# Ledger of designs, part 196: miniprotein binders against p81326

Target 1, 226 residues: p81326
Amino acid sequence: MLHFGGFIMEINHISKILEKEREEYIRNKVEEYLKQGFSKDDAVNKANQSWRTYIGHRIQDVIYNLLKKFLKDSGLKVTTDKALNNRNLPEELDKVKRLIAINYGEYLFLPDADVIVYKVENNDIKIIAIISVKNSFRERRFETTYWKLKLKESPVTSHIKVFLATPDKDNEISYKCPNGKPKKMRIILEYELDGIYFLKEDFEETEKAKHFGKIVEDIIEISKKL
Below, E stands for the ipSAE of ESMFold2; O stands for the ipSAE of OpenDDE; V2 stands for 0.75 times the mean of E and O plus 0.25 times the DockQ between their complexes.

## First folded at step 16 (miniprotein)

Design hy4 (at its last look DockQ between E and O 0.14; V2 from the best seeds 0.00; counts 0 for: pae O 7.1 > 1.5, pTM E .586 < .8, other shape alone 4.067 > 2.5, unsure alone 67.995 < 70, SAP 87.288 > 70, placed apart)
Fold by ESMFold2, look of step 16:
Structure hy4 (fold): chain B 226 residues (1-226), chain A 98 residues (1-98)
Amino acid sequence: as target 1 above (226 residues)
Amino acid sequence: SDLEKFLEQLAEFIEYLARLLEEYAEEGRPKIAAEWLELAARFLQMAAELYGAEVEVEIEVKNGEVKIRIVIKVGNVEIYIEIETRDGELKVRITVKE
């Protein structure tokens, strides 16, 4: 399908594949938990929780590999908070870790970044953006906004863009005013973050809330200004 | 069967890829198409693991042309799919090895 002056991206087929995958996964996990002696209700609850964890890790891996592939030719590099927590870091990653860490007096913590984009120019490292991947907003709903505010507090980290990437399957933040009523989560996340990138087609698009396919172009443009 | 479900998903995915390539070939923006195709391919890889299949997808963009290579391994069967644009024409090659 064509529109004047625009591209049409269809991801509905991906959604169908994911639903079939979810059904099979849940069925297998329920059977597994029933064999362990759990009640039907408990087995279902545990299976659903297991799926949320599983799919979240898989989506993060997808985003990491996609960004790594498509940012490489622009001189941009990608890492993860998991990689930065390894004991024997290469010098480059050790510098990245030091440049993003937040000081809490006696303690230093990395923000919950999931994916970190940086560049190396003239032996200097510049952190461009962090991307938090969220599959559900049932808990830690505003974690990403907390990290944006913490990074904003220091001149060393205030330039770092903080993005949220989400399939938002349950439509928890897809629209600002569903049924005419303001959705607090969507409004606050969009206001505080530098961008929200949806891994689906059915959402309210704004200047900060975009299709995920736009994230590569946005990161490249930001990197040119830094 | 589980294999039949996977093949059905694969067929739907191939149809999706063809529509995306056709739409973006006319607009001259193959890099955006490749980004969406990579995302879609990774989700297919996730689904394939549940059926005991391995899916490898490689997407290459050169000079406004998109080339996609898909290798699917299920048991002893290997399926090779190559999809590319050439002179504005969509070309698909499928090879099955047992």
Scores: ipSAE 0.033, ipTM 0.462, lowest interface PAE 6.3, mean pLDDT 77
Fold by OpenDDE base, look of step 16:
Structure hy4 (fold): chain B 226 residues (1-226), chain A 98 residues (1-98)
Amino acid sequence: as target 1 above (226 residues)
Amino acid sequence: SDLEKFLEQLAEFIEYLARLLEEYAEEGRPKIAAEWLELAARFLQMAAELYGAEVEVEIEVKNGEVKIRIVIKVGNVEIYIEIETRDGELKVRITVKE
């Protein structure tokens, strides 16, 4: 098992690394919005909002690529909800899409699934895990828990593990009871989800709250039990 | 210093790359090794940039052999890393120029 020591080290700094692009990105976006006729204040606000979206996607892409590479040798496959938003899906991905769909009576909707891990055995698709990627928890704090609970309601999807991967940039969920005060969000997320994986070193480790470097091993182990 | 931390990280990264290449070369899967190294190189580049370094990475895969060239520029120091897999052997060359 390749101890990805060097890789893990870089993962711990992923948020900081990506944040280096922020200044240039913001400058360029501010200029763009000014050219569009926005005020300086509006341009700055829009640029900052654009950055939050952009960096979120970048982190998601990194995690997707990492998982895709690390899980490849185990025979596991990785996709995204975005890849499933196509009218003409290959049979395999169409099956994946159907196997993660949540029933709302007359409608089926997909959960937010930044990364989907599945295996193919004897032409059968088994969904193993959904990984939600969050850079910060400023918005939609319990969105991932909602999807976990919805997936749990069906025997078709109840086995699917739901993980959260985060650098927790603002240190919102890194500790359960900092200064003796319970962090409601950390406690609830850890309770409801199958695991939280931190892309940082400074966090309170528990059975469910681990370093991101453990996610590959955990997923492989889960896959063997399915 | 940030530079010292970077150099320590670089050393660990090089060791990691070497081990990765060796493992996949022994398994006869140089293509997979190259894919991993490419990903690692991208992370190295990002990390180096964090410390104000410039990093160039070149990866070639031909006939089951992998050749990686990494150039790191930190201030007035240039570090050249060449990694080659040939006939199941791993060759690593590191050159530092000030």
Scores: ipSAE 0.015, ipTM 0.370, lowest interface PAE 7.1, mean pLDDT 82
ESMFold2 (binder alone), look of step 16: mean pLDDT 68; pTM 0.594

Design mc14 (at its last look DockQ between E and O 0.11; V2 from the best seeds 0.00; counts 0 for: pae E 8.0 > 1.5, pTM E .742 < .8, placed apart)
Fold by ESMFold2, look of step 16:
Structure mc14 (fold): chain B 226 residues (1-226), chain A 85 residues (1-85)
Amino acid sequence: as target 1 above (226 residues)
Amino acid sequence: GSPEEEYRRLIEEAKKLIEKAVELAKRTGDPELEKFAEQLIEFAEYLIRLAEEYLEEGRPQIAIEWLELAVRFLQMALELARKES
């Protein structure tokens, strides 16, 4: 049997921490936004959005560590958009950054990519896939689709697979036709992206909409074809 | 119920799922499916350790969310192992 480790804190103490932690986070962020000149209503809304973003980044961190661990033996490497935005990049990461950049005439911008998978062969870098991690679809619903379309427009980036990973706890994209009504967001995301990987059990599975457990196998198979 | 009740329920569920998934993975006849299921189990163990670390840091709501994710990965590992039968 596997040992999970012990409980560090008493049950009642845990309950008090949970009740206070979210409230403290929200309160602190509201104060920050009020000082920036936002109305109280806007500050509260932004603070709640900030909490949701914070949770999404924790999921991103877990996905990064998972991919890094399980792709290592297949010769695949993993980085993040956070790492690529550092001012003093190692040479390898600078090359990765340049290979996913989108050209807008005089300007070069990175797509919103949370996790990037690449390989190094004979000192050449090949970008395999980018994974967008979304906890909620209340804002910026089709951003990932926009970046896929931009990457598809150039022969240099058109091979890059664009995946969406999500717990989708609110069932915003879990089903194509909930209650018999087409869910535009699910249908468009599935059509345009290379795959949607759900971090939950209950969703409508298709060729492109899969359990997250398939993502490692899928990435390895894609890398063999490149 | 309370967040502490949710954490306890989830950690106990995760422990049971790990035991079931390990037992089932040993009995599969497909080596590649077995390897992938074991990788999902190992990742779930990592998520549980992260949940414990966040709880230790006084961030129990974050710990609960990681633990919920760990449970989902264990359920996926169990489903993968079940497909062999």
Scores: ipSAE 0.013, ipTM 0.307, lowest interface PAE 8.0, mean pLDDT 76
Fold by OpenDDE base, look of step 16:
Structure mc14 (fold): chain B 226 residues (1-226), chain A 85 residues (1-85)
Amino acid sequence: as target 1 above (226 residues)
Amino acid sequence: GSPEEEYRRLIEEAKKLIEKAVELAKRTGDPELEKFAEQLIEFAEYLIRLAEEYLEEGRPQIAIEWLELAVRFLQMALELARKES
């Protein structure tokens, strides 16, 4: 029996470690912006925005590497939209890029795809899942939902699972109806997405809302059906 | 000790744990457990590299936190390997 409990506990530490950096980061950035001539309020706002970008990239990188390591032995490959943002792609990644592209008539655009999980079988690439990684929901709350809906519109991409991974530190989507009041964002995200995975313990678990520790198993299971 | 000294101690501990975990993982009679142990080790190795990046950025305290997490993953790998031995 996989010591799943220990694994879950250690996953929770990832977000905790990243959060420990916040105070120092904010302080340093505030000082930097003050030196640039910004007001205290502007400096704080800019520092917070900088932090959101910074921590978002950090958690994305950690999750990417986690999934890459824990999916490898299942024959699954992992990439990122950043890796696809190149003019000269290897054939495999060029195919991946084309298989997640969304048609806007004269243009093809990629969805936000922080992590892309795919398999190669008989020289064919099958996209299994896209994982959007969000540290907070202050901005672009339904962006992942938009991409899910767009992917559903094409038979080429309709099978692609779209997951959200988040520590949800501000408890924006951890519960459906805290204090008897429905959380619109949680309800909509859970309804529209294929799953929400939390890098924390304190959340309302449902069929679609699970601990991040379960995402590896879920992806492997999905991959077997494709 | 200084954060740098603590970092060095943790690195040495992590190296020893990797060696032990790799050795024990190879001795497990369960292929699935072996794979999972190896995955844990590889992820821990990534975290060690991440810690090194933070150290190079002049952030030894955060580096130490990542190393501690790496050590815990390695310990988990060892525990898995020991239960099947």
Scores: ipSAE 0.802, ipTM 0.915, lowest interface PAE 0.6, mean pLDDT 91
ESMFold2 (binder alone), look of step 16: mean pLDDT 78; pTM 0.729

Design mc2 (at its last look DockQ between E and O 0.73; V2 from the best seeds 0.77)
Fold by OpenDDE base, look of step 16:
Structure mc2 (fold): chain B 226 residues (1-226), chain A 85 residues (1-85)
Amino acid sequence: as target 1 above (226 residues)
Amino acid sequence: GSPEEEYRRLIEEAKKLIEKAVELAKRSGNPELEKFAEQLIEFAEYLIRLAEEYLEEGRPKIAIEWLELAVRFLQMALELARKES
C-alpha cells in the first residue's frame, strides 16, 4: 500500500517545500550577518552554513514524524539521538541508548542516529535500524559509512541496519556512473550501507538504492526477521 | 485574498477532509486500508501543526505549502477509504 504512486509523489514534495525557504532564509541571514559587521563574502558563507543546519534539522523532523506515524501500527517505535541526549531517560530510552552505543575502550559514544527504529518484545528491546538523514553531502560525506562500520564491529550492534535518506538536491549520489564516470561517493555509500532512500524521482534505482516511499516496508520486513 | 485568508480557507478544507476521511475509514471493510488511511490522516495532522508553526513564525507562504501538502495526504486517505466503501 505504501507503494502507492501518489504517496511517492507527495514524499517528493516534502523536499521541494523545504527548498522553497532557501532563498528567503539566505537573504535574511546575509542581512543579519552584514549588520553584525561581516563582509559580504563571509556573510554569504555563514548564511549558507546556517541554512544547512536549519534545513537539515527540518527534514530530519519531518522524516522522523513520517516514520513514527507509518511504523506505529507495526508495533515499531521511533526515537532520535537528540531524544537520547538527556541525563534522565525513561528506562526504555536508556536501554535504546545503550544498545546503539559504540565502544571506544574507556568511552562509549553514540553514532549519528537521526532516526532510530526499535521494537519491544517480551520486555526486550531490539534495535532494527538507524536512519541518517542528509539534505546534502557537502560535509562529512562518509560519516554514515563510518558509523555503519563501527556498528558492525560489535555483536551487540552488528545486526542494526543503517540507512541513508536524502533528497540529494545536488545529484551527488543519484547515479553511479553519470557520463561514464563512477561517482565514488554513491558507490561507497551503496556498498557499505544497508540502503539509500531518495526523496526524489530522478535517481538510479538498485537493490539498495530505492525511493524513500519503500523504507517503511523494508523496515517492517527487517523487523520480522529480528 | 491575503495569505492569512488563504491559510484559513485551507484549514477549513483540511478539517472537513479529516472528518470525511475518518468517517469513511471506519466504514472500510479492509483493515489494512483503514490503518493506512489513519496513518495518512495522522501525518496530515502533523503537517497542519507544522504549518501552524510557520504561520506563527510569520512565514505564511511556506505555511500554506505545508497545508496544501496536508490536504493532498487527506485526499489520498479519502480516496483509499472510498475505494473500499
Scores: ipSAE 0.809, ipTM 0.916, lowest interface PAE 0.6, mean pLDDT 91
Fold by ESMFold2, look of step 16:
Structure mc2 (fold): chain B 226 residues (1-226), chain A 85 residues (1-85)
Amino acid sequence: as target 1 above (226 residues)
Amino acid sequence: GSPEEEYRRLIEEAKKLIEKAVELAKRSGNPELEKFAEQLIEFAEYLIRLAEEYLEEGRPKIAIEWLELAVRFLQMALELARKES
């Protein structure tokens, strides 16, 4: 446990560093927009919007790189929703995209799958897990559970593990019964998803709610069973 | 000292830690240890590249935070290699 404890603790510093960026980022963006001729109110609104997009992409990029480095020697490959949206998809990624797409009659849509883990065996692609990265639960709180339920409806996708990764800095889902009262959002997310992985130290651990550092070994163990 | 001087010190520390961790892990004769140490080093190298981006963008205090995290992962790789398990 000693080396896992250190690994878990250092991973939690990622979200702390990102939060330290906020004040400087917003200040710099406001100055940039003011120089472009925007009003003060518009510059502030644009800077905050820019931050929300920036922080979401940064967390996803760090998670992608972490998983890519720590899973590669287990025969597992990692890709992203952004890579799957390229017009010139390699054949392998085109197969990954088709294997996670959800049918809505005339339309095919990808689930909220920021990071996708898969393996290739004998030219067959097996999707292991998708990870949804959420910084906040103020909007679309149950988006990830919706996609899990849709994936369960087809025998082709029902095996796919659906994970949520989050800093959850505002403790929106960190505890099952804060102040003795059931937190519906945490309870439903934990029930429906295959796992919730927190990029922080202070949350209620369960068999499904874990430190983010545990995700690597969990994915490896799942892949061995498939 | 200046943020740039602190950054340079941390970069040199990181390079030294990488060399020591790689050497010790290979000398251990433990393939699982070598593999995990290399994974830690490769992730630390990503963090160093991220820190360099922040430094080039004129955000040296944040760059140092990312670089310090990279150093902590490298120190972990070295401590793991010392276990000789």
Scores: ipSAE 0.764, ipTM 0.901, lowest interface PAE 0.8, mean pLDDT 87
ESMFold2 (binder alone), look of step 16: mean pLDDT 76; pTM 0.690

Design mc5 (at its last look DockQ between E and O 0.80; V2 from the best seeds 0.81)
Fold by OpenDDE base, look of step 16:
Structure mc5 (fold): chain B 226 residues (1-226), chain A 85 residues (1-85)
Amino acid sequence: as target 1 above (226 residues)
Amino acid sequence: GSPEEEYRRLIEKAKKLIEKAKEALKELGNPELEKFAEQLIEFAEYLIRLAEEYLEEGRPKIAIEWLELAVRFLQMALELARKES
């Protein structure tokens, strides 16, 4: 793809821009929590938690819109678990929701699915991929892996690719064995998931660990096989 | 200038780039490149809207950053369109 390198570089800026908000956001939230009567330490902790939630949503929204625009011409549709969280859904989205549901016997639950890619062919919906977007791995480190494994348990969902997209700001999963020490999280995530896509340049590339710029092409290729 | 002035400058720049890119696309004979350039433009337009949201939230500095990114995507689209024209 022409200008792919430039495209990759600009994708990296997404995470950089989002991170620029952090200092101001934390400061403002700390002040807010102090005014509410929290201790300094509690205020800082709460502010950091608030930031993680905030930035997580922001990056998810950006990635959703990115994928929506760049997959559109391939006949692929994109939605989110948020969009599925309604009592009254259009028929298409209701079908999508049902096709990603995980069976727990008496109950059906949806996996964490920040972005859902699907196609409509001959009035049938095929779920292609679920993309989990994580800014950091401080919490719920293997949640995406759990959902992947659960999806594999049913013939209805076993074909669904599960990808992780992350800037990995803290370098928690960027390398498999930095300094000769295996990074458990990287190894497990790479093993269990269908792919990890980084919104950064500094990472160990493998068959499954790629730059986020490649995710569009990979999804399109997968869609052709389904 | 003020952040607001810089924001306005970038908005105008983005608008001009959109126009130029769309015009250049009319002359582009490669459908694949055309689609990609259009996708870049559409994504840039999203980023412009995102910047507007930040501006409305009283955060012009971050809004400017998003606009700058949008401009870069638009430049990429324009360059792509011009190479094959």
Scores: ipSAE 0.842, ipTM 0.930, lowest interface PAE 0.5, mean pLDDT 92
Fold by ESMFold2, look of step 16:
Structure mc5 (fold): chain B 226 residues (1-226), chain A 85 residues (1-85)
Amino acid sequence: as target 1 above (226 residues)
Amino acid sequence: GSPEEEYRRLIEKAKKLIEKAKEALKELGNPELEKFAEQLIEFAEYLIRLAEEYLEEGRPKIAIEWLELAVRFLQMALELARKES
């Protein structure tokens, strides 16, 4: 067997393209807002906010399609929180939704699960993993860890792996602090989650913190144990 | 030399690479590698469709970036098929 480190490196090009798209996107949006009469400062602020919304959806779509293509021949299926929130939900997806829902007495909520990986065996559905896609950790740094802890509380959901996928372009969790210690947010995320998968070339790699391209192999191996 | 003409050259290159990779896979005797190469081709086809969306939205320069990435995955699929054959 040959190892394809090239696959890992080519996957990292996704974030490079997204960064190039950022420049064009911001420039066009600033011009648009200036034409609407906003000041330069306001136009820049609004363009950056527009970008964050836009790119979040783009990254999630790319990750979904990557996983869908690379997992299909391993008997694994992939869906999204958007698909699970459709009004006319097929029976299979309705079961997926019910199997990841958190019970709060009279209410059921879905965890922060942008992408869900599951398998179907004899009409039985087994949830393998939930992937949370994060561009920024500014205000709700530990939302993903909260949902992991909630999933651990029930024997029905405690087996579900919870992964974080991130380009981490602002280097919030990629590198150690100047004092040589890992950043606090990195320590907590790595401890609580089942894995952190980076869509970038450079970061402090550990047993749980890997290049995003490794996620396919990891999910397949997990699925063989269930 | 326009971005649109550059896109046309790249899409033709991508189509040829898909054809070459699929042909090379017919002679590959490793089922696991065949599946991986097929997955590379399918993901590249998604990237091509994504590039087409950008082109239709009047953003040919970024469309070319996605198409070039698709070509890289197709070249990888072809390389895999030829080295094992």
Scores: ipSAE 0.786, ipTM 0.913, lowest interface PAE 0.7, mean pLDDT 87
ESMFold2 (binder alone), look of step 16: mean pLDDT 82; pTM 0.797

Design mc6 (at its last fold request DockQ between E and O 0.89; V2 from the best seeds 0.83)
Fold by OpenDDE base, look of step 16:
Structure mc6 (fold): chain B 226 residues (1-226), chain A 85 residues (1-85)
Amino acid sequence: as target 1 above (226 residues)
Amino acid sequence: GSPEEEYRRLIEKAKKLIEKAKEAAKESGNPELIKFAEQLIEFAEYLIRLAEEYLEEGRPKIAIEWLELAVRFLQMALELARKES
């Protein structure tokens, strides 16, 4: 049901709406930075960086809420790494935090986990999936892959699925070999991750590269096997 | 009308659709459809809250876009709920 054509189309509209404010946002930020004494070029660069951060958070919040609403009836819970950045966590979230932590010997660090899907069964927490949400790939192109590989190194976390969700507005990873030229980033991300989910229609679909509308069903299916 | 007037119009439309969709879902004989309709309604309600945030930030045009999306989700919920009525 979630992959209904109408639902897919509306999901695609999310990224479109988010991009509508870009020009105004950039303009306002450029003006702000110019007033602060930056050069035009610096102001533009800073404005673009600010936009990337801003829009990244917005799309993450939308996707988080989407997954939260559409997974709840399957007994699945959803949280974020931000929610885990607290000294005083409820017991449940403290357990979630510990179950996604990566060991670096003297230190434990959390992977980038924009969305964390887990279930509670018999008072035990099982982490199902981590979803990284990226609006663009201009920076930190392989960070999600890094975290996936790190999670695989421990029997505690090796079962955790790592997905990437993106509108890929710049078509950086939408196709494997556009014009006969391999897109390194698409190929590597698809190979290393458990799935890539696109909030758009124009992409090369594969077993691992799907429309975002399928992510809920996929997560539910995975949860049943764990 | 003004963006503010359009916003108010869409809010009222959304409220009416929520009630209709909830009612239709209750009348549906398909539990899966009911569940999905309810999920759509809840997500639409989130989008309405998101629109409110944009409005409060003085950005009514973007708020309207989110409301329109919410309305479409509500319409979808209503349509799904009515398929088995």
Scores: ipSAE 0.837, ipTM 0.928, lowest interface PAE 0.6, mean pLDDT 92
Fold by ESMFold2, fold request of step 18:
Structure mc6 (fold): chain B 226 residues (1-226), chain A 85 residues (1-85)
Amino acid sequence: as target 1 above (226 residues)
Amino acid sequence: GSPEEEYRRLIEKAKKLIEKAKEAAKESGNPELIKFAEQLIEFAEYLIRLAEEYLEEGRPKIAIEWLELAVRFLQMALELARKES
């Protein structure tokens, strides 16, 4: 049922709805910044940056809620980087945090992972997947691959699947060779990551590059093998 | 005619679809269908709450878009139950 074509098509409406909001959002933010005394050019630039943050956060919230609802009956739980950075962590989330932390000598840091999927069996926690949500690739375009490589360095984290979820509205990674030339970002991301999940219809589908609606089924199948 | 009036029509439609989808799934007697329908309904209820946030912020046109998506998931739950029963 999770591979049902209607489910996949309706999920792709999420990014379409978010794009319809963009012009009104930016207009309102420009007015807000002008009231604060910024020049027109500065206000426009700040409004566009505000939009990128806003829409990235909104996409993450929708993805979190989707995964939470569709994975719970398979014994899978979902949390976020925000929840793991809370000072008042329940014991379960504290264990999740420790299981994904990366050691840098005297320091421990969490990878940059927006959504984390795990399972609990007899109080034993197994991290299944980390999903990085990217609306655009203008900055830190390969940060997700860096964290994948770091997770591979340790036997306790090497099994963790690292996925990228994106609407890729500007077609920055939608095709491998869009004009007969290799698209470096797409090729490297697809090679290094465990999967790229697109919140749109128009992209080059491969074994690793799929419609976002397939992610639930994929995570469930992976969890059965761990 | 207004966006607020259209939102009210859609929210009442969504409420009816929730009841119909739950009933149809139970009548199917299919445990996997019941489970999937419940997941679709729960996600639709999240989308309705999201739409209500936009409405409260005075943005009814975008609120309608989220509510229409919720209705589409609810219609999917109902349609699947009809196919299996």
Scores: ipSAE 0.818, ipTM 0.924, lowest interface PAE 0.6, mean pLDDT 88
ESMFold2, look of step 16: ipSAE 0.793; ipTM 0.913
ESMFold2 (binder alone), look of step 16: mean pLDDT 81; pTM 0.777
ESMFold2, look of step 17: ipSAE 0.801; ipTM 0.919
ESMFold2 (binder alone), look of step 17: mean pLDDT 82; pTM 0.782
OpenDDE base, look of step 17: ipSAE 0.835; ipTM 0.928
ESMFold2, fold request of step 18: ipSAE 0.813, 0.803; ipTM 0.922, 0.912
ESMFold2 (binder alone), fold request of step 18: mean pLDDT 81, 81, 81; pTM 0.774, 0.778, 0.779
OpenDDE base, fold request of step 18: ipSAE 0.806, 0.806, 0.807; ipTM 0.917, 0.917, 0.918

